# VH-VL binders against o04291r164to392, part 30

Target 1, 229 residues: o04291r164to392
Amino acid sequence: DANNPAGLLSIAEEALAEFLSKATGTAVDWVQMIGMKPGPDSIGIVAISRNCSGIAARACGLVSLEPMKVAEILKDRPSWLRDCRSVDTLSVIPAGNGGTIELIYTQMYAPTTLAAARDFWTLRYSTCLEDGSYVVCERSLTSATGGPTGPPSSNFVRAEMKPSGFLIRPCDGGGSILHIVDHVDLDAWSVPEVMRPLYESSKILAQKMTVAALRHVRQIAQETSGEVQ
Key: E = the ipSAE of ESMFold2; O = the ipSAE of ESMFold2 at other seeds; V2 = 0.75 times the mean of E and O plus 0.25 times the DockQ between their complexes.

## First folded at step 7 (VH-VL; framework fv_ragifilimab)

Design d5 (at its last look DockQ between E and O 0.87; V2 from the best seeds 0.00; counts 0 for: pae O 2.5 > 2)
Fold by ESMFold2 at other seeds, look of step 7:
Structure d5 (fold): chain C 229 residues (1-229), chain A 120 residues (1-120), chain B 113 residues (1-113)
Amino acid sequence: as target 1 above (229 residues)
Amino acid sequence: QVQLVQSGAEVKKPGASVKVSCKGSGYTFTSYYMYWVRQAPGQGLEWIGYINPNSGGTTYNQKFKDRATMTVDKSISTAYMELSRLRSDDTAVYYCTRSGSESPHYMDVWGQGTLVTVSS
Amino acid sequence: DIVMTQSPDSLAVSLGERATINCKSSQSVLYSDNNKNYLTWYQQKPGQPPKLLIYWASTRESGVPDRFSGSGSGTDFTLTISSLQAEDVAVYHCQQYYSLPLTFGQGTKLEIK
């Protein structure tokens, strides 16, 4: 059942609901990151998880690009995530409501040669909400969730992405408010003890992934504004 | 030399089961999906399912979900497909085939095929 | 399910002449995000298993002669053999891998004369 379009839509809708509760609510115990100050040069508000399963980070900021353009940029994960080696869309399923479901295999580089690189097998759901917001949410497919079996991972450690993604709200007068949630379990206990902080720190996750995404899209927005001629 | 070698032809009665084997060599068996596809005499190709030989996870064409069972034995690099409650329209050549290097949903190496004949 | 329909069901072509085989899908197999067509062509010679010729609609597999080419996008695809050789007598199959279930065309039989 879960391998057919209706079952995949159910997984997608559950992921969307859980993502939204993290992005705009308190489903995760969020703590604002120390050293992040408001101001004209601030990229936005960044928070990290405390006492949750896995590690999580959240960011919220303004971007001078339309929601669909922001989504387009951020879906191209290798262009902004330094450790992302590849993103391979293995299957595309129309949701029947104008949204799109993708089954995605992602490979990451390892930060050192002493630990195996991580990979991910995920469902990514993209849709436009009634208020004009655009959402891209993603979660791992596992035996517990159901769905098609993922590619073999003989040279990788299969990591888990919990419901994560981007909520992109249009602003009056142009531009967007971007909400980002990253929530992962990198299987930190499969690496040597000395290296575990790289794999279980919400602060490192925020720096390497969540903040990097927000900075990248803001940089593109600034360059796009300068391209007018 | 990448090769897939299948078990020999089978003749079965309606209601029986058949189990076809497929031994892979010349590559890392657990690094590629294994597919099963059949072809009835004079007919086109029909996808049955695929298995991740590393995890044992399976994905079936819904048409076969209740009758087909795919498994692997990693220690001997061998995949199996069992089809139960056979009927005459299951007469076909059954192929194992592995995934391609650029996408796991197309097939780049095929076994020689196993003819299964179901007759009363 | 995405239905794949080939035309013609069979054709005969003189040695050295061009052969053209068409494949039509009931839904687009082009994904706009990566601009790739999820379509594969196989050659099946008499008494043999299928052999991969073309993937991503137009990318030739290693070892496949240059006379084989794939073209088309979205719902309409073509396999072309620019100069038919005797060894090209086969049934040709298209296959989509855009979504599950994986589905094949019914096949096109290519003969000399």
Scores: ipSAE 0.577, ipTM 0.838, lowest interface PAE 2.5, mean pLDDT 89
Fold by ESMFold2, look of step 7:
Structure d5 (fold): chain C 229 residues (1-229), chain A 120 residues (1-120), chain B 113 residues (1-113)
Amino acid sequence: as target 1 above (229 residues)
Amino acid sequence: QVQLVQSGAEVKKPGASVKVSCKGSGYTFTSYYMYWVRQAPGQGLEWIGYINPNSGGTTYNQKFKDRATMTVDKSISTAYMELSRLRSDDTAVYYCTRSGSESPHYMDVWGQGTLVTVSS
Amino acid sequence: DIVMTQSPDSLAVSLGERATINCKSSQSVLYSDNNKNYLTWYQQKPGQPPKLLIYWASTRESGVPDRFSGSGSGTDFTLTISSLQAEDVAVYHCQQYYSLPLTFGQGTKLEIK
C-alpha cells in the first residue's frame, strides 16, 4: 500500500516535525555566518552546520510578500535554483487537513564534469500551522521511510534530502518572516577524492541554495512592491 | 526499435498461480518503470502496479497487493508478474508496458498481451 | 481513488464526420502549481494492445495524426477526431496519472455508422 494517503501523511508529519526542530531549534549544531548575507543590501541571518550527518544550511530574513506568494515562488525551484535541471511532480495527494502532499523527482546539474549529476526522489508537504504560519517541507523517500518507489536513476546518483523546507510566518503590518533549511547528503563518497570536499561543504550549500532562495524572493518582493521600505 | 515481448497464453484452475514474463529490447531496460495492466474480456483497463527495474523496488495497486508479485532480471532485460490464488474473475489479458519518456506515470510502449484464462 | 467515467459507452459516426468522446474525473486532475492536466488518451484497435495518443490532456504523441485532438481541464475532458477514417474504429480509453492508484475510464467503442 505504498500509495496509501494515510501512510504518506504519517511520513509527511514526521518530516514536518524534524524540519521545525531544525528551523526554529537546535536539532542541528548551527554556526552563524556573520560575513554571509543574502546580497549586499539584504537583511537576514545565515548559519551552516557543524558535525551533522550530511550538510545543512539555514537562513532567516524578512520579505515584503504574503506567505502564500513566498511559497509559490520557492516551490518553483527551476526558476531560481541554477543547478536545478528539472522538477517533475509525479503524484499529488490532498491531505485531509487542507494541505497537499507531492511526490517529486528532481534532477540537478553536476558542478563539474568530474562527477555524476545528482537526482532526488522526495515527498513535499505544504500546510498551514495552527499559528497561521505556512510551511513547505520536503524529504527523500527511501526503502527505510517507505512510500512509492522512485524513478530509475541510471545516469544519476540518487542523493538524499533530509527534512528541509520553508517556514513562512506572517507579520503584523504585512510581509513575512522566512525561515529556510536545506539539509542534504550528496553521497560524497561516490565522487573522486579531489572533488569530495565540495560535496561536503555546508558553506557551498548555503551559497548556492539557501542564500540564493532568500535573495530570489527578496528580489521579486522589491520588483512587485515598487516601494523603498 | 523499442519492443516488449510477453510469454504465451496460460490456462489455470482457481487457486493456482500464473507468472507472465515480459522481455524489453531496443532501449535501456533499467531506465524506465515497467507497468502491469490487465483487461478482462469486454472490460476496461486496470492498473496492477509498477517496478523500478534498476532497484527492484515495487509499488502495487492495493487491490492486488497481497496476490501480485513483480520482479525483474535485469541481466536479460526481463520483467515478471506473478498472480496467486487465481479466481475466475482474474481471466484477462495481462499487459506489460513501459513508462513514457516525458512522464513515468503514463505508458508509451505496450507488450502484445498474455491471455490468462481461469476456469475449472 | 479517482474514478474516470467516459461517455458515451459506444458511438457510431459516419466516415469523414466528427467524433467526440468525453471523460470525467471524480476529482480535478489539474495541478494548479504547474498548470498541467494529468490525463492521457489511448486508442485500442480490435485485437491489439492500447496505443498512446495524447498526454497532458492535449499533447499529441509523435506519429499520431493531427485529426486527433484533446481538450478540457480539471474534471472534464474531450477527445475529438475531426474527420473519422475507417482505421479509427477502436475503443478509446482515458487515464489519470494525478495520483496513485492509476485509473482508466471504462472505454468508449467507436464504430462506423
Scores: ipSAE 0.633, ipTM 0.850, lowest interface PAE 2.2, mean pLDDT 89
ESMFold2 (binder alone), look of step 7: mean pLDDT 94; pTM 0.955

Design d6 (at its last look DockQ between E and O 0.05; V2 from the best seeds 0.00; counts 0 for: pae O 20.8 > 2, placed apart)
Fold by ESMFold2, look of step 7:
Structure d6 (fold): chain C 229 residues (1-229), chain A 120 residues (1-120), chain B 113 residues (1-113)
Amino acid sequence: as target 1 above (229 residues)
Amino acid sequence: QVQLVQSGAEVKKPGASVKVSCKGSGYTFTSYYMYWVRQAPGQGLEWIGYINPNSGGTTYNQKFKDRATMTVDKSISTAYMELSRLRSDDTAVYYCTRVGSESPHYMDVWGQGTLVTVSS
Amino acid sequence: DIVMTQSPDSLAVSLGERATINCKSSQSVLYSSNNKNYLTWYQQKPGQPPKLLIYWASTRESGVPDRFSGSGSGTDFTLTISSLQAEDVAVYHCQQYYSLPLTFGQGTKLEIK
């Protein structure tokens, strides 16, 4: 039974495997984002999806903070994601060996009054890998995955998060290499046609979420002189 | 103003089933979880499970998973809990309760309770 | 499953005096990521359903008198009634909502001495 702790761990481990294959591999057909400013003031490498289900974006960059500090910042989505209205952890399940499973309800603001706001019901899995990397991955819970039923969404359109998250690798000289994957299906067909580009564009997803997260962590690192020895 | 009104007391024999109803009023029925909790005479409270009345999706306490069935009829704002294969230790007051808007796991409004007595 | 244990099982307190009820969980219900204690207190008067008093361990529900307060963190929690009134005669239950299944303490019966 997927509602038992063992069943939730199975969902979490599957999400982790899928996320890693996107973050450092070719599970998504990645192309470099068109229109990104190149050069020395770039904060990292950004790619967007083509020919995949939903929309996806990926970023990779250096951050002068330790992995756990980066994870702490990024788990607080309202602090960096402009459209995030709330993030509520509704249940916590220890995974053993130091990992943690969270069941999370997230509400977003709508960009206009012409379309309903989206919400998400997700499992978020945080754990440390054998190489010292820290990972935070997340995916929607649906009838297909199993797991506890999410909150009613009568005022929201329930969006789907496909395995997404953060892989944070420590650097020998201090700081971290941060890999970010956002992969979502925002149910673009449920909005008026004039609004659909806001919900179907991997480039907009990258600008609003993926790049925003990386920029935010790097700004905090610079402001605090939080460079690691 | 928010109210949960339950069906009346039941007397059942061992092996039978009981179906308790809970009608919600004064709020948007499909916007809040509905939970079921029981209390044996002189004993503490025991969580049975909850239902998302919008989707009909359910989550059960493992103890009850094979005997309890929760459903809703959205058209009349009513939730149901059926417990099958009754035995004497199922004698209890059964409550429906709505979960608060801040978290789906603490109960802000309770029904009046339905006494189910299981005796031969 | 998280076991909730209340103490005492019953107590008698004089009108106007302070009443203290304890609740212990078998594992922490404090989540460090959001710094919240997933603990609730209910009041159940004779012949009535439970009524919500306190959530997040220390937050009073609307309409609950100021004489009720919740405190504690992690595994140890306390419900305090600063000046007992006759209408406070009830059974008090703690409940965790950290993990499923949701579980309750066995209840503490409060009477007037």
Scores: ipSAE 0.459, ipTM 0.800, lowest interface PAE 3.3, mean pLDDT 88
Fold by ESMFold2 at other seeds, look of step 7:
Structure d6 (fold): chain C 229 residues (1-229), chain A 120 residues (1-120), chain B 113 residues (1-113)
Amino acid sequence: as target 1 above (229 residues)
Amino acid sequence: QVQLVQSGAEVKKPGASVKVSCKGSGYTFTSYYMYWVRQAPGQGLEWIGYINPNSGGTTYNQKFKDRATMTVDKSISTAYMELSRLRSDDTAVYYCTRVGSESPHYMDVWGQGTLVTVSS
Amino acid sequence: DIVMTQSPDSLAVSLGERATINCKSSQSVLYSSNNKNYLTWYQQKPGQPPKLLIYWASTRESGVPDRFSGSGSGTDFTLTISSLQAEDVAVYHCQQYYSLPLTFGQGTKLEIK
């Protein structure tokens, strides 16, 4: 039974492996974004996908917050993702290995009235790796993966989140190195041709989601460590 | 001086809703997550959820997700928590609390609490 | 969920004597890479909200008297009041912030013997 905790853990661990291969490896053909230079004002290193299924972006940067704080901020998707309409955590299941599994329904605003808004039905897995890194990874649940059926999407186009997430490595001097991967298929062919670039551009994905997440946690880190009021 | 001031005590009937307010002062309201925690009389503390006051983004304890609604009005530095379909076992003091500067999940400033009594 | 269990549920201690309160988590709250325990202690006096006392298991919040100390690691933690004073009568709560949902111990009521 795909609804039992052992089946969900199997899905979660496969998503974790795929996410890690993207975050620190070459599972996606990454191209560094032009105009993003390292430096004192740089948020980090940002790359976008070339020639992959769907669209993908990743970022890597330093954050002056501890890994657990970064993870909790980023798990709260409405807090940093401008187009996120709602997040509903329908189930929280302890994994047998000390991690947690969440079943999440997310609704997004459409960028225009010319296309239907997207939604997502996902499994999110949070765990600590053997090297002490903290990971939050997420992927869509579909009939192909197994798992429980999500809410109907009669007013939305169901998008697919391919294994994505956050890898948060503690730094020896405090703070964290944050790796972010967003990999989605927004079903671009369901929108008018004029609007399709908004749904199939890795650069737009990076700007709206991947870079926004990194920018948000860095802003909170600066405000939390330096500002009490 | 950092301060969280909550709305006054409420008496409600089963099935009603209650909306508790929490006004922050003495700090940059939009820079700190707001948490909601409750305490039934003579019992321990129970986490309800948190909200990002800048974006309005929320995370709920699964126990409360279909009855609790957290919102903010950042123009007046005020957070709200609404609990619907009240039951007698929702009688508790409801607290708003602010995240600490060194972790998003321990609370360094607490509101005075709002007693919500649910009785016929 | 990480279950936090405090012991005892209540205790009475004579003025000037040492009080100890234990907190046990169902899973480790130690993050091995930074060697920090994601554990807080709160003090709650009658009719008042909780007050942050100790975070990271052993770091005292500003303004908290030196007689309060926290110790322990992993799953087992202790709050110690080295010389009990009258104003220390309160309920004490531990809380983990290692994972969601955030969870608290059931509380320990401290009284003067």
Scores: ipSAE 0.000, ipTM 0.399, lowest interface PAE 20.8, mean pLDDT 84
ESMFold2 (binder alone), look of step 7: mean pLDDT 93; pTM 0.938

## First folded at step 8 (VH-VL; framework fv_ragifilimab)

Design e1 (at its last look DockQ between E and O 0.78; V2 from the best seeds 0.73)
Fold by ESMFold2 at other seeds, look of step 8:
Structure e1 (fold): chain C 229 residues (1-229), chain A 120 residues (1-120), chain B 113 residues (1-113)
Amino acid sequence: as target 1 above (229 residues)
Amino acid sequence: QVQLVQSGAEVKKPGASVKVSCKGSGYTFTSYYMYWVRQAPGQGLEWIGYINPNSGGTTYNQKFKDRATMTVDKSISTAYMELSRLRSDDTAVYYCTRSGSERPHYMDVWGQGTLVTVSS
Amino acid sequence: DIVMTQSPDSLAVSLGERATINCKSSQSVLYSSNNKNYLTWYQQKPGQPPKLLIYWASTRESGVPDRFSGSGSGTDFTLTISSLQAEDVAVYHCQQYYSLPLTFGQGTKLEIK
């Protein structure tokens, strides 16, 4: 419950394990996104889900910034996610091992006036792994997970974030390898049929969210270092 | 005008239960958390819990979890807090209050309070 | 649990003079990621419910007179009334909303000297 840090840490560590299995493994049936092959001046490797619950996207690329800086940039969702209306951190819980748990309410703009905007109530867990990697993972809190009840969702459709986030590995010689996973269920059946592709396409998710995050961090790295990645 | 209006004072015996009501008006009742806070005579404020009036989901201060029950009737924009197995140190003014417009856990509107006196 | 401690427990100040009330938290309520202090001040006049004065440590609620100001960061916070008015006689409470459970200071009673 709200006053049980061990219970929240358990949720956080389960989310971390699930996120890592998606980011570095084959827990999702990943297919490389058409037109997103690696190469000179390419953004990196991008994949989308096939045959999974909800929709998912993954990206992997190099960034000329240290892991902590990448994490700080990406935690500030309104700065890079165009459709993000607001992010409110309602509670902060220390995890005991230098990690941090946040309880977050996020509101999104709707892409059309014909469907209600989505919001999210999530737990976000930030910690350093034993190999020196830094992780930021996130998942929705629901009746099934337990934890504190989220804000009212009047005028919004409460969407679900399945374990998602960023794995940021330091590189020898500087910079980082960034792995991104976005995995959501936007409740596509709550919108008119003609609008459903906007809410159930892994490709659109990749374009609007996963690729946008990687491009944003790379752009900041280029501006601060003067180097091309 | 945003208002929270609470039920009247109660006198109870030890071991009984009390149920305090709180009617919200002047705003969309289901769009804000509702909190319950108490104040023993001459003492500070103590948080009991909060409820999401839209879903009915609750979060309690662990101190009260086994004795307090918060509910909502959306059709009449009214929240309730029931405290069971009363004892003399439950004598306090009980407030309902709602979350601020920025959605973190601070309270911008308070009810007038309901005095609950527990005496044999 | 984050313990909130106010000082003094009571003070008396002459009309037109400056009043200063302190609030200390047992751990920081500043979150570095958003650079916000999760601290609120309430005013509670005799026989009345609390009224919101200041949130985020220093942001004045609409309709609160300019003579009220909040300052401080991390663990140490101050409420200042620059020129005390008769209607400012009240108990003042601080509250943290950084972590659950939500907790309040014990209150500071402000009187006219």
Scores: ipSAE 0.744, ipTM 0.886, lowest interface PAE 1.3, mean pLDDT 90
Fold by ESMFold2, look of step 8:
Structure e1 (fold): chain C 229 residues (1-229), chain A 120 residues (1-120), chain B 113 residues (1-113)
Amino acid sequence: as target 1 above (229 residues)
Amino acid sequence: QVQLVQSGAEVKKPGASVKVSCKGSGYTFTSYYMYWVRQAPGQGLEWIGYINPNSGGTTYNQKFKDRATMTVDKSISTAYMELSRLRSDDTAVYYCTRSGSERPHYMDVWGQGTLVTVSS
Amino acid sequence: DIVMTQSPDSLAVSLGERATINCKSSQSVLYSSNNKNYLTWYQQKPGQPPKLLIYWASTRESGVPDRFSGSGSGTDFTLTISSLQAEDVAVYHCQQYYSLPLTFGQGTKLEIK
């Protein structure tokens, strides 16, 4: 059953597989964002979805931090995601050696007073891959997936996170290659038509979430390098 | 004032079912988890499950999964817990309780309890 | 399942004296990522339902007298009543909410000597 540790691990492993197919493959029709060219001051490569369910963004970049440090920073969502109001871990389930499953309730600020803010009820799975990469992937728990029922809310619209997360590969000379996928359905149909683009734009998703995460980690890496000197 | 008011005591025979009601008042009923917990005479507390009153979604303790059914009627702010195939060791006080306002899974308001006695 | 074990099962303490109740979990309820102990204490007076006393191991619920304090981390937790009052006669329960199923200690009965 999906309410027990074995069932939750099954959901987590399926989310991992789907996330990896998006991060390193063509499960989403990715279009590179205009104006994001590689270079010495470039943040990395950023792409957005075309013709997919929901909205999605992907980024890939180099960061001068060890994989576990990158994961630690990015798991602290309020520290880098401007619109994140709160993140609460309601349950923790060990998953294999070094792996962890979390059941997470997240509330977001709304960009406008004319539409309700979104919240999320998710499973987050952190583990090491056999090649030494570290992964943190996440997806909503819904009636379709099973799992423990999420908290009610009277002031939020429950949004859906499709398999998303971070793949962090160690580099030969130190540091990491960071792959990010954000894939969400913000229920754009629940807002007035004039506000709907804020909730269904992959470009806005990339700017507010995907690029913000990569920029934040890179900024910390720069500060850490200065401290070592 | 936030209150949970439960239905009255029940006496049942082994093999029967019992349905306990819990009416919430003084708060937005659909904004908080509702939990069910029991306490056998002279024993500790035992969690049965919880329900999201907004969606109707439930999560049960495995021990009770086959016999307990939790439901809500949002229109009258009332939760229900039905326990079937009763046996003598189901004799207990059954409590409804809600989550704390700041965080789910610890309970800040409790109903008065409903004594269910199972005897031949 | 995380088993919660309280000690002692019962104790008698003189009015105005210090009472100490222990709770031990079968595995840690401290989550290292957020540095929080998922541990709650309840007070259950005779003939009454439980009442929330302390959450996050050491945070007092609003309206709880400051003679009640919670301490400990990981697997070992303590509820302390610094100066026992007549109204503190109750059974005290600890509860973990780190993982499902939610589980309680067996209870500790506190009486006045």
Scores: ipSAE 0.671, ipTM 0.862, lowest interface PAE 1.8, mean pLDDT 89
ESMFold2 (binder alone), look of step 8: mean pLDDT 93; pTM 0.948

